VHH binders against Uncharacterized exonuclease domain-containing protein At3g15140. Designs and how they scored, part 17

Target 1, 337 residues: Uncharacterized exonuclease domain-containing protein At3g15140, of Arabidopsis thaliana (Mouse-ear cress) (q8w566)
Amino acid sequence: MASAFSAFRVSLSRISPFRDTRFSYPATLALAHTKRIMCNSSHSVSPSPSPSDFSSSSSSSSSSPSTFSLMETSENARWRPMCLYYTHGKCTKMDDPAHLEIFNHDCSKELRVAAADLERKKSQEFNFFLVIDLEGKVEILEFPILIVDAKTMEVVDLFHRFVRPTKMSEQAINKYIEGKYGELGVDRVWHDTAIPFKQVVEEFEVWLAEHDLWDKDTDWGLNDAAFVTCGNWDIKTKIPEQCVVSNINLPPYFMEWINLKDVYLNFYGREARGMVSMMRQCGIKLMGSHHLGIDDTKNITRVVQRMLSEGAVLKLTARRSKSNMRNVEFLFKNRIK

## First folded at step 4 (VHH)

Design h19 (from c03 with G98V D101T Y105T S107F; framework vhh_8pnl_2)
Fold by ESMFold2-Fast, scan of step 4:
Structure h19 (fold): chain B 337 residues (1-337), chain A 120 residues (1-120)
Amino acid sequence: as target 1 above (337 residues)
Amino acid sequence: QGQLVESGGGLVQPGGSLRLSCADAGFTFSDYAMAWYRQAPGKERELVARIYSGGSTNYADFVKGRFTISRDNAKSTLYLQMNSLKPEDTAMYYCATVYETWKGTTFDYWGQGTRVTVSA
């Protein structure tokens, strides 16, 4: 047994109905994943009449050639960017073949796990991992999370919101977003979909409850799940700072996390400065736009899947003191600085 | 580690040939597109050739018919066969892994380079 926590989860009781019910975590998450893909409310509207000009202007725009983009069309057809209106539940083009040739509505295809990848996988201390990679230096601009089933290594659902600053002027926000997302071509979708951080947290908590991962009526952490970060900054520093800016209390589920960098260092015996270094060392092809949070979260998830397939056990690397929420204990002997 | 290592450069006379190699320790080398760039003294770095994981290739007009890019995925090695070399081919040659991203093609891992000098 890896730990006392793992020992409890290895002990299977046939009398325990909460693990074998139709509302068990694996069944509930599988159903939620299916509903997200199949039951988006925008799916019922006509694909061609869109309230947004995004699909017409973006889907058929003849982009100015880049000195580094010599590939024009079909040679890059295997990979498609994620539809960011879809991740917010606001895509009106889900049944439009032309739109679907350009944009991907199912990130699980990029994150598919082969049967052979399961042969060396070890039992985990958690049933689910929530991979998170925040974007934004001044305030959070993007809040992307993927759920990974620890048994199958498959992605079962995602939560993705662009986040609108509330303490900046409209002019300052526009300059900030233009600088961050203009080059990536996602500034328009950001402006169309971004909501304040307090609302993001409220919607996130509804999504967690739908997956049976957390209950708002408790001061406890996640149910049989753990956050996985690439560096301590996201949960240790950035979320508490954003909570102060947004005038909300730190949520109880941000008390502990797994810093993938520390697990990576201890499992492989090599230091990696971040996502790009880990992918390079593992020989994993980078997909999507670096510094677009959802794409970075997908790439971090691919590192997680590789490590799990090679026998890594993801253990908590940090926890906050309940007596002093600013004090963080690091649980690994070897830790990246 | 995980750095790209270029080799095979040297001094040759006009009309000569050289074969450059670029070794990579990556586990999924076959999934990466690879490219050769060069930088001549006092000039900007320019793309010479690229090869995609499926084997399709692109060449700069100034090397078409003279240079051939190829890869050996089993050895995680990229090659550039250079024939009919000209003084204007004199440059430091670099290899890079190519990532296809939502915004287009990007190049993340530059090696130390290998020097090619073409002179009488």
Scores: ipSAE 0.000, ipTM 0.166, lowest interface PAE 15.6, mean pLDDT 74

Design h20 (from c03 with G98D E100I D101N; framework vhh_8pnl_2)
Fold by ESMFold2-Fast, scan of step 4:
Structure h20 (fold): chain B 337 residues (1-337), chain A 120 residues (1-120)
Amino acid sequence: as target 1 above (337 residues)
Amino acid sequence: QGQLVESGGGLVQPGGSLRLSCADAGFTFSDYAMAWYRQAPGKERELVARIYSGGSTNYADFVKGRFTISRDNAKSTLYLQMNSLKPEDTAMYYCATDYINWKGYTSDYWGQGTRVTVSA
């Protein structure tokens, strides 16, 4: 998207002397109100290393009308899918033991960092990394973001929305959602929770402000944080295209990013064409479902954590031109083409 | 922890109509996707129709154009309007609250069912 910025300023880190991890919404923000999802786990003093699958009471007979449940196989006994109603602030079953046994409500569950992983970590240029992996075909259909603390490598918070197209026909939407998300078993939650892209951006900006990562009044980029993508497409191409479709201006925080592929190439001296290749090369097991955006964002975050633990420094790899916003400058000479 | 109560079943001739109702007695109806399933003697339960909390609907191919699922959130009631009934529609009909995992839908609250018999 080309916008005229006569006094365009390069995004600089706005270092706040005070950082509040809590934000209270005034009543006037009710239109864009988004409940913050806390990425916390509590470890009980229980000596048993086995996961407590017995928190669930018997809720039904052996009969199930679903085509398949991941919890029905021994291979999936230890892994629990994240509740996608919870990620949208719409889970109605937080008091249901059967539901809580099946679904994970902790966004950092598979993303814990051991103390030993910090021994070779180097100081970073940013305090936070926002890992993003968009899903979509004609329009964006899923907008998942994980925030990683650059000092601890721990996941701090999650923003996740399914996105409802506004320019695709209802028939085309239903066909695609039944095909892609139906195969993944998430078509129902997509239909229940998906909102238009303009509303996703509004809720995302509220979430950024809660973390003191961006302030609408200053019109700068992210404060002491950077987006991390797996490939340039998400921020270089797809977000500007979606902004045109949704008739909104490109947000100023999408002017620069870190393409993990380029950092990976320069750090390891090995080319990886995507997430699956990076994970295979690093010996990281893929968790969840490939092409479900939240699962891909978690897997990319595991690659980020591995690279940080081995001494990688994540630097900006791309920025939009100050004079022509349609032109992107690549900052690494050695990069994935 | 919910109780669903189906009603409206009965005996009807081929080509007739019935309207099934499912009343929620114990939990927040408007936040769940709701579904109608049926089970003929000696067969497994199969999905007939589903309505999401946002109002979108899915139908099994064998009922498309004949059945209409709807909900009244103010009354916490789910409906199934059945038109042009066939002998093959004879079954016990169940309503359920559906939730989702990576491999499809599962139901954790079921009603006791209402019987539909279509015979000449």
Scores: ipSAE 0.000, ipTM 0.135, lowest interface PAE 16.2, mean pLDDT 75

Design h21 (from c03 with G98R T106D S107T; framework vhh_8pnl_2)
Fold by ESMFold2-Fast, scan of step 4:
Structure h21 (fold): chain B 337 residues (1-337), chain A 120 residues (1-120)
Amino acid sequence: as target 1 above (337 residues)
Amino acid sequence: QGQLVESGGGLVQPGGSLRLSCADAGFTFSDYAMAWYRQAPGKERELVARIYSGGSTNYADFVKGRFTISRDNAKSTLYLQMNSLKPEDTAMYYCATRYEDWKGYDTDYWGQGTRVTVSA
């Protein structure tokens, strides 16, 4: 309440105690809310004028893909690893300049979109896309999600948790974590921060509610948003399996998704088996540590941004049957296998 | 463009050897980790061996001591030397750029595969 108006000091330099791992896009505004919608001319079916005041420079190219690629290459040259203690609300070094220079606490800057990239963008069926790429062995071990605003193509927030298995043996967990995440230098942060899947889902639902994307009082899916996956496995198979292992009901928001591979195939007319092949075909350079779930989720997001900038419309590609949860309907006739 | 092309598969007797090759027509081979996966009929794909850009290697327990993964970055080619082959090694072998042990078809760049049959 504003009625409090006591003479208390307000802190504007630190992350709010209730903000946890939520990252707001910095922009030029201090507050993360907007109440004005700028309506500009639509470029869906308008040819460029032949004569122009842009005399002198000869240019037959009207495409912006190479400019977008060059900007991403430049950002990769200045890339910093995400602070994984921060993503769990456990970073103790937010006031340490040396730490802040090494580790990133805001992923929005490296995923910035140029104004020119919006010129060919088309209207979308959803206001937000939730890009997800799970990591695991037997059980889920990492749960990373990025929110992309469908109008601006900007990343607006991140949810990231390491997930502690409850049914795997301690020996099996240690072998996998020390092998995979040890090589990436993140085995210690995994052991310090990982929480059970049931708690991850509870924290995820609080985060969704903070963004008005879902509320607990409804059995419906996401509010004007859709999950974007790189392949069907994560939502089709792995999440239902993990819910059984964790003794929780499948959340209603996991009933439908967008498989980016199927949209990619239909939009470009080219087959791509996964993230790396999509990036190679688009000329996008890999960012961060390959095989770390959060970095892979960022790279998938860069493919999403490229496709949106080139006029792709991301439509649902799969829907789970409510009467038979093992049955998944694929909504595109042409799809990758 | 970029595409993986596996070769070197065939029919061998138990105890025999094969050398698989994976050629990458892409432009970034040296920047990526590479892996061999296999898929037997009716089973999901499983990781056999992986090699990181720096040359470090990991192997599935069922092939340790029998298989050796290597890469030639100058030729953009990945290899799998398979010794002491067993009937249980019968599968289609795939080359990939990502290590996802628990995802079947939800993976990075795959080739068409090369068939290995070890007769009883």
Scores: ipSAE 0.005, ipTM 0.201, lowest interface PAE 11.1, mean pLDDT 74

Design h22 (from c03 with T97V G98T G104S S107N; framework vhh_8pnl_2)
Fold by ESMFold2-Fast, scan of step 4:
Structure h22 (fold): chain B 337 residues (1-337), chain A 120 residues (1-120)
Amino acid sequence: as target 1 above (337 residues)
Amino acid sequence: QGQLVESGGGLVQPGGSLRLSCADAGFTFSDYAMAWYRQAPGKERELVARIYSGGSTNYADFVKGRFTISRDNAKSTLYLQMNSLKPEDTAMYYCAVTYEDWKSYTNDYWGQGTRVTVSA
């Protein structure tokens, strides 16, 4: 019961209005989520037994006698790029050994959490964090989101879509994609997989519903989850601008977010202008290419995991006005401007 | 904070040359765009030159034809070759690692700087 009770423990979270008149057992929602494997990454939400955790912890501890680091293992397997056809559910080479030696199909590989890193973690106000870092030129071109379990700090799932602009010229799109992704060999996968923003939002909402994080029939935000951004621009400015371009209403789940920069400033008492500054200050090595949005989202998640392991509590930093979606209230007095 | 170390600055006469170096000892150098910035007394910090991971370069108009930025990924070292130096080039020179995207997300890691003085 101890482990089950812990799995169903509800920390002080933003009071999410439950519309269900049934007994709102967070345990029921968590149980449904753990039983349904809806992830396109390795199952990091697995309730590993204590002996298995102990064995892994002992081995990792022996390999790194100093204090545990979330991304430091004795294996330190060479970094491999994510298979971006895989993230779109379109990889045809899942059984090809040569392909699997080059590309990673485990979205959580660089984001594993050692048991010792949980010892200093504090209770969080949310059960899940959705780490987002949009990429684009005039319109959004990449929509990467990693979901982090606030109790285990493990990556639960990944939503990743390349986004095809509807108002940019084909010439402008091709120049940007070739320039940004060409050197990485991902320009072809972008052209093969990119879909319009409206369709990305539709598929994202299906994914959120599959994780019990949002219900289309509600006029409310996320269920016991919060977006984590590295800067306000993604949700404050870019999402609303893209919604206007795509002729869709701003989704209700983009009403509030956590700007990691503001939490970082208040937790460490030290300013960091962005991801690379936070990583350097925390002693985290950059992995992958910062030119690719999925890699940036993974690196931001590594900062989130480090902060959680050191006792940070991630609180909402910004909220939109219900009467005017473009009016934003900042909830922290001390913030990055 | 201690991972970027600039060197090569000094006193030089107008028309002289200096080569600045920036050594990195703690991150994957080849994954980053690298830049040289400078700050003269009473002025804002300004971009001098940038080199991208693929080797492409960009220069401020005031140094075009006189300065050359280069990198040695094997040595994790960034260079700035400064020729035909002018008194206006007198400044503290800073090495930075940068990440830029369409939302103006820029992360600049600054070293301690190296001082360049151009005077007779």
Scores: ipSAE 0.000, ipTM 0.193, lowest interface PAE 14.2, mean pLDDT 74

Design h23 (from c03 with G98V G104E Y105T T106V S107Y; framework vhh_8pnl_2)
Fold by ESMFold2-Fast, scan of step 4:
Structure h23 (fold): chain B 337 residues (1-337), chain A 120 residues (1-120)
Amino acid sequence: as target 1 above (337 residues)
Amino acid sequence: QGQLVESGGGLVQPGGSLRLSCADAGFTFSDYAMAWYRQAPGKERELVARIYSGGSTNYADFVKGRFTISRDNAKSTLYLQMNSLKPEDTAMYYCATVYEDWKETVYDYWGQGTRVTVSA
C-alpha cells in the first residue's frame, strides 16, 4: 500500500482483505526490465592506421623499448574496467561516487564514432550487426553481444551474461573459474551473477525482442541483422554443443553469420587469424583484459567500426544446411581455414 | 607490426643457467599474453612457458620447477630464467605474442630466435 492509504484509516497491519483486494497482477506482458545497459555517449572510432604513429619516422624513432613503455603508461592512465554487476542489471552502487570513479557504467566507452569516420562508409546489407565473442572451453562461461547500427556505426546496446555450467561438479566449476577469471579479478562477479545457459538464451531472446531483432513466434532468423564473429567456431561448433549439453533446440537465429576474419581477408587482402592480429595490423590499441569476453567483444567491435569506416561491406560468410545441421556452407571462396 | 628480438642464448654445461630476453618495440606489450617456444632440429615447435597480461603463468611439464617466465611491462620485455639445464633443453628458443582461446590460437610476431646448447 501507498502511504496515503494509511492516512485514510487506522489499518490493521496484518493480512487485511482490503490489502489483498488492492493487489494487482501485472496486466501487461513486460518484454523486459528497464534497459540494463545505457549507451548514451557519443561514439568515436579510433583513427585509421594510415597515416599511423608507426608510419615511416616520428613514433619509430626509438629502438628502445622504454620509450614505448612511457607512451603505453600514459595512454593506460584513463582506462577503467566495466562494472560487470551493471552489465547484468545487478549493480547496487549507482549512487556511490567511489564506485563510479573505479568502474565504467557506459557500454559505449572506447567505441565512439567521429563524423569523419562516416565519410567512406558504404551502404550495408543489414541495419544492425550483433558482434559476439563467446568464452569457455568445456562449457560456455560468458555470453557477450554488442549491437552496432550499420548506418551510424554507433553501439546501440550490450547484452552480457556470465554462464554457469550445469553438467560440471561444483569443484570442477570452481577450478575452471579460478583458472579462467581469477587472474582477471572477475571470479567473484562471475559466481554472483552466472546463470545456466538455458536462462541466458531466454533472457537474450527477450532482449532481441526489445530491439525488434527477433520474434519468438517465427521460425526465421534475425530481423535485418546479422551476427559477426571472430572465427566460425562460436556459432558453427560451440553454440550447438552447448545446446546439446543444456538440452535445448538450436535457436533459428544461429543458422547464418559473418566471420569477420573472412571479410577482413577479402577486404584488406591480408590474413589475420584472430582479434590480436586484426587489431595490430589496423594499428588499434588493445583495451581492457584480453580473454575477458566483454572486452574482447568491444575490441572486435572496434575492428568492425574501422572496416566499415574504410568502406567494407559485411556480407554473410556461412550458412547452416536445413537438412543437416552439422553441414555448414561457406559463401566465400577465399577464406581463413 | 611489432618486432620481437630474442637474446641471451649460448653454450652451457649441464646444470648451468641462462636468462633469455625478448624485447618488443610495441607500445601495447602490457595488453598481450606472451610465450616462449622451442624447436630442436627435426622437431615441431613446442610450448615452454606462457604468461598472460594479468600475470598468470603456464609451464610445460618438462620445465616445471626449472624455468621461470616473467615480464617487465615498463621495459616491454619478456624473460625466461632457465636453471638446471639438461642436454634435452638444446633448441632454438622463440618468443611470441599470443592470442590463446578455446576457439583459436594465433601466434603473432615471432622473433628470429636465440640458440641454447647444453652439452657436457
Scores: ipSAE 0.000, ipTM 0.301, lowest interface PAE 10.9, mean pLDDT 75

Design h24 (from c03 with G98T E100H Y105H S107F; framework vhh_8pnl_2)
Fold by ESMFold2-Fast, scan of step 4:
Structure h24 (fold): chain B 337 residues (1-337), chain A 120 residues (1-120)
Amino acid sequence: as target 1 above (337 residues)
Amino acid sequence: QGQLVESGGGLVQPGGSLRLSCADAGFTFSDYAMAWYRQAPGKERELVARIYSGGSTNYADFVKGRFTISRDNAKSTLYLQMNSLKPEDTAMYYCATTYHDWKGHTFDYWGQGTRVTVSA
C-alpha cells in the first residue's frame, strides 16, 4: 500500500498587521512557491506506532543479510526511499502506481509519534524545531531541513534541495556525486534538480515565510523556532563559508542554534560522538540509509523525538557574535568538541 | 510501461566489433543508472559496464580499453561498443536498469538478452 499525496500550499490566508502583506516574486520562485508539495500532516498521531524506535533497547542497527530489499526488512513494514523529485516539487509520477510502490511521497513515514510518547514531554521554549544536516566537504551539495512541532513532536514539513557548487570544477563535482550518490541511484536527481546555493537560500526563505517562521524585512531570527544540528560545523562553519563562496550575506536566522550533541550530553550525562552513537545508546533502530543527507536528517529528528518524549528541553547551545561573525559563544559549560 | 529490448548481437570473428543497443519503451531512462551484464554458458551473470545518469562510467577489468558504454537519453537507448572481441566474450548480454542502487535493492528491469558469439 502506497501512502502518497499531492497538495500545494498557498500561504495567503493569514495576514499579519506586522508583516508586509503583499508578496511578489519572479516566475521561477512563483512556480516553486505555488507548487510546494507539503508533507502528509493529515494524521497527527500514527495509527501504527513505531515503539521499537523509542525503545530503550541497545540492539545493534547493523544490516541483516537478506535477498529481499532493505526496505522489506524494516520493522515488519516495507520502508521506501523518499522521492527526491517530489521533495523538489518536480515529480511527474505522483499518480503512477509503479512509481509509488518504489518511492515514498509521505515525509513523515519514519517519524511517527505514538500517544504514549507525549506523556513525559515537557513544554518547550520554541514552537518549532528545524532539524538540519548539511552534506558536502568543499561546497554544500545537499540542504535538508525538517520542521518538528514542539507540542506534538510530529514532522509538519520538509525542505530539501540539492546544491550545485559554483567554485568546484565540473570534474570534481562529477567525481564526488558519482561516488556519493551513484550507488544510491540518486546522481541523476542531483544533476536534474541541483541549483546554486544563492537560489537555495531564496527558495528556503520563501518556504520559511509560508510557515510564518521568518520575515525578510526584519533583522530578526526565526519566529518562535530554532535550528537543531548534530554538531556545530553546519551552522558555525559551513554555512558562513558557503555564503562567502556564493557572495551572499549570512542570513540573520543562522546566528544561533541548538547542537543536539550538547543537549544530549547534558540531558543523559553520556557522551555521543554522532547520530549513530546517539541512536545506539537510545536503542533507536536505524531506518533507511543514513548515507543520504535527507535520511540523516530524518534519523537526527528521531533522536530529537526520543529526547523530547523523555522530558528534554531543547535550549540554544550556541550564539554567533553580531560584531564578529567568527566568534561563537557556547551556552553550555559541558559540551562535546 | 517500461520494457528493455536488447539488439545487435551476432556471430563475429576474434578481433571483430559489435555494437549492442538497449531500447527502453517509455521507462524513466534518464533518471537511472544503466548497466550491461553478461552470462556465459554455465556461469553466473557478471557486470560488464555501468553508466551513471551523470555520464560517469565503470568497467570490469576484463573489458577495459576494448568496450565503451554510452547512452542517448533523447532516444532512451543504451549502447555497448565492443571492439577487439575475444572468444572469452562469448555470452548472452543483458541490459539492466537500477531505479535505486541502495545496498540490498534489486534491479527492477532486465531485458531478455542478445547473444554474442566470438568464434575462430
Scores: ipSAE 0.000, ipTM 0.154, lowest interface PAE 16.8, mean pLDDT 73

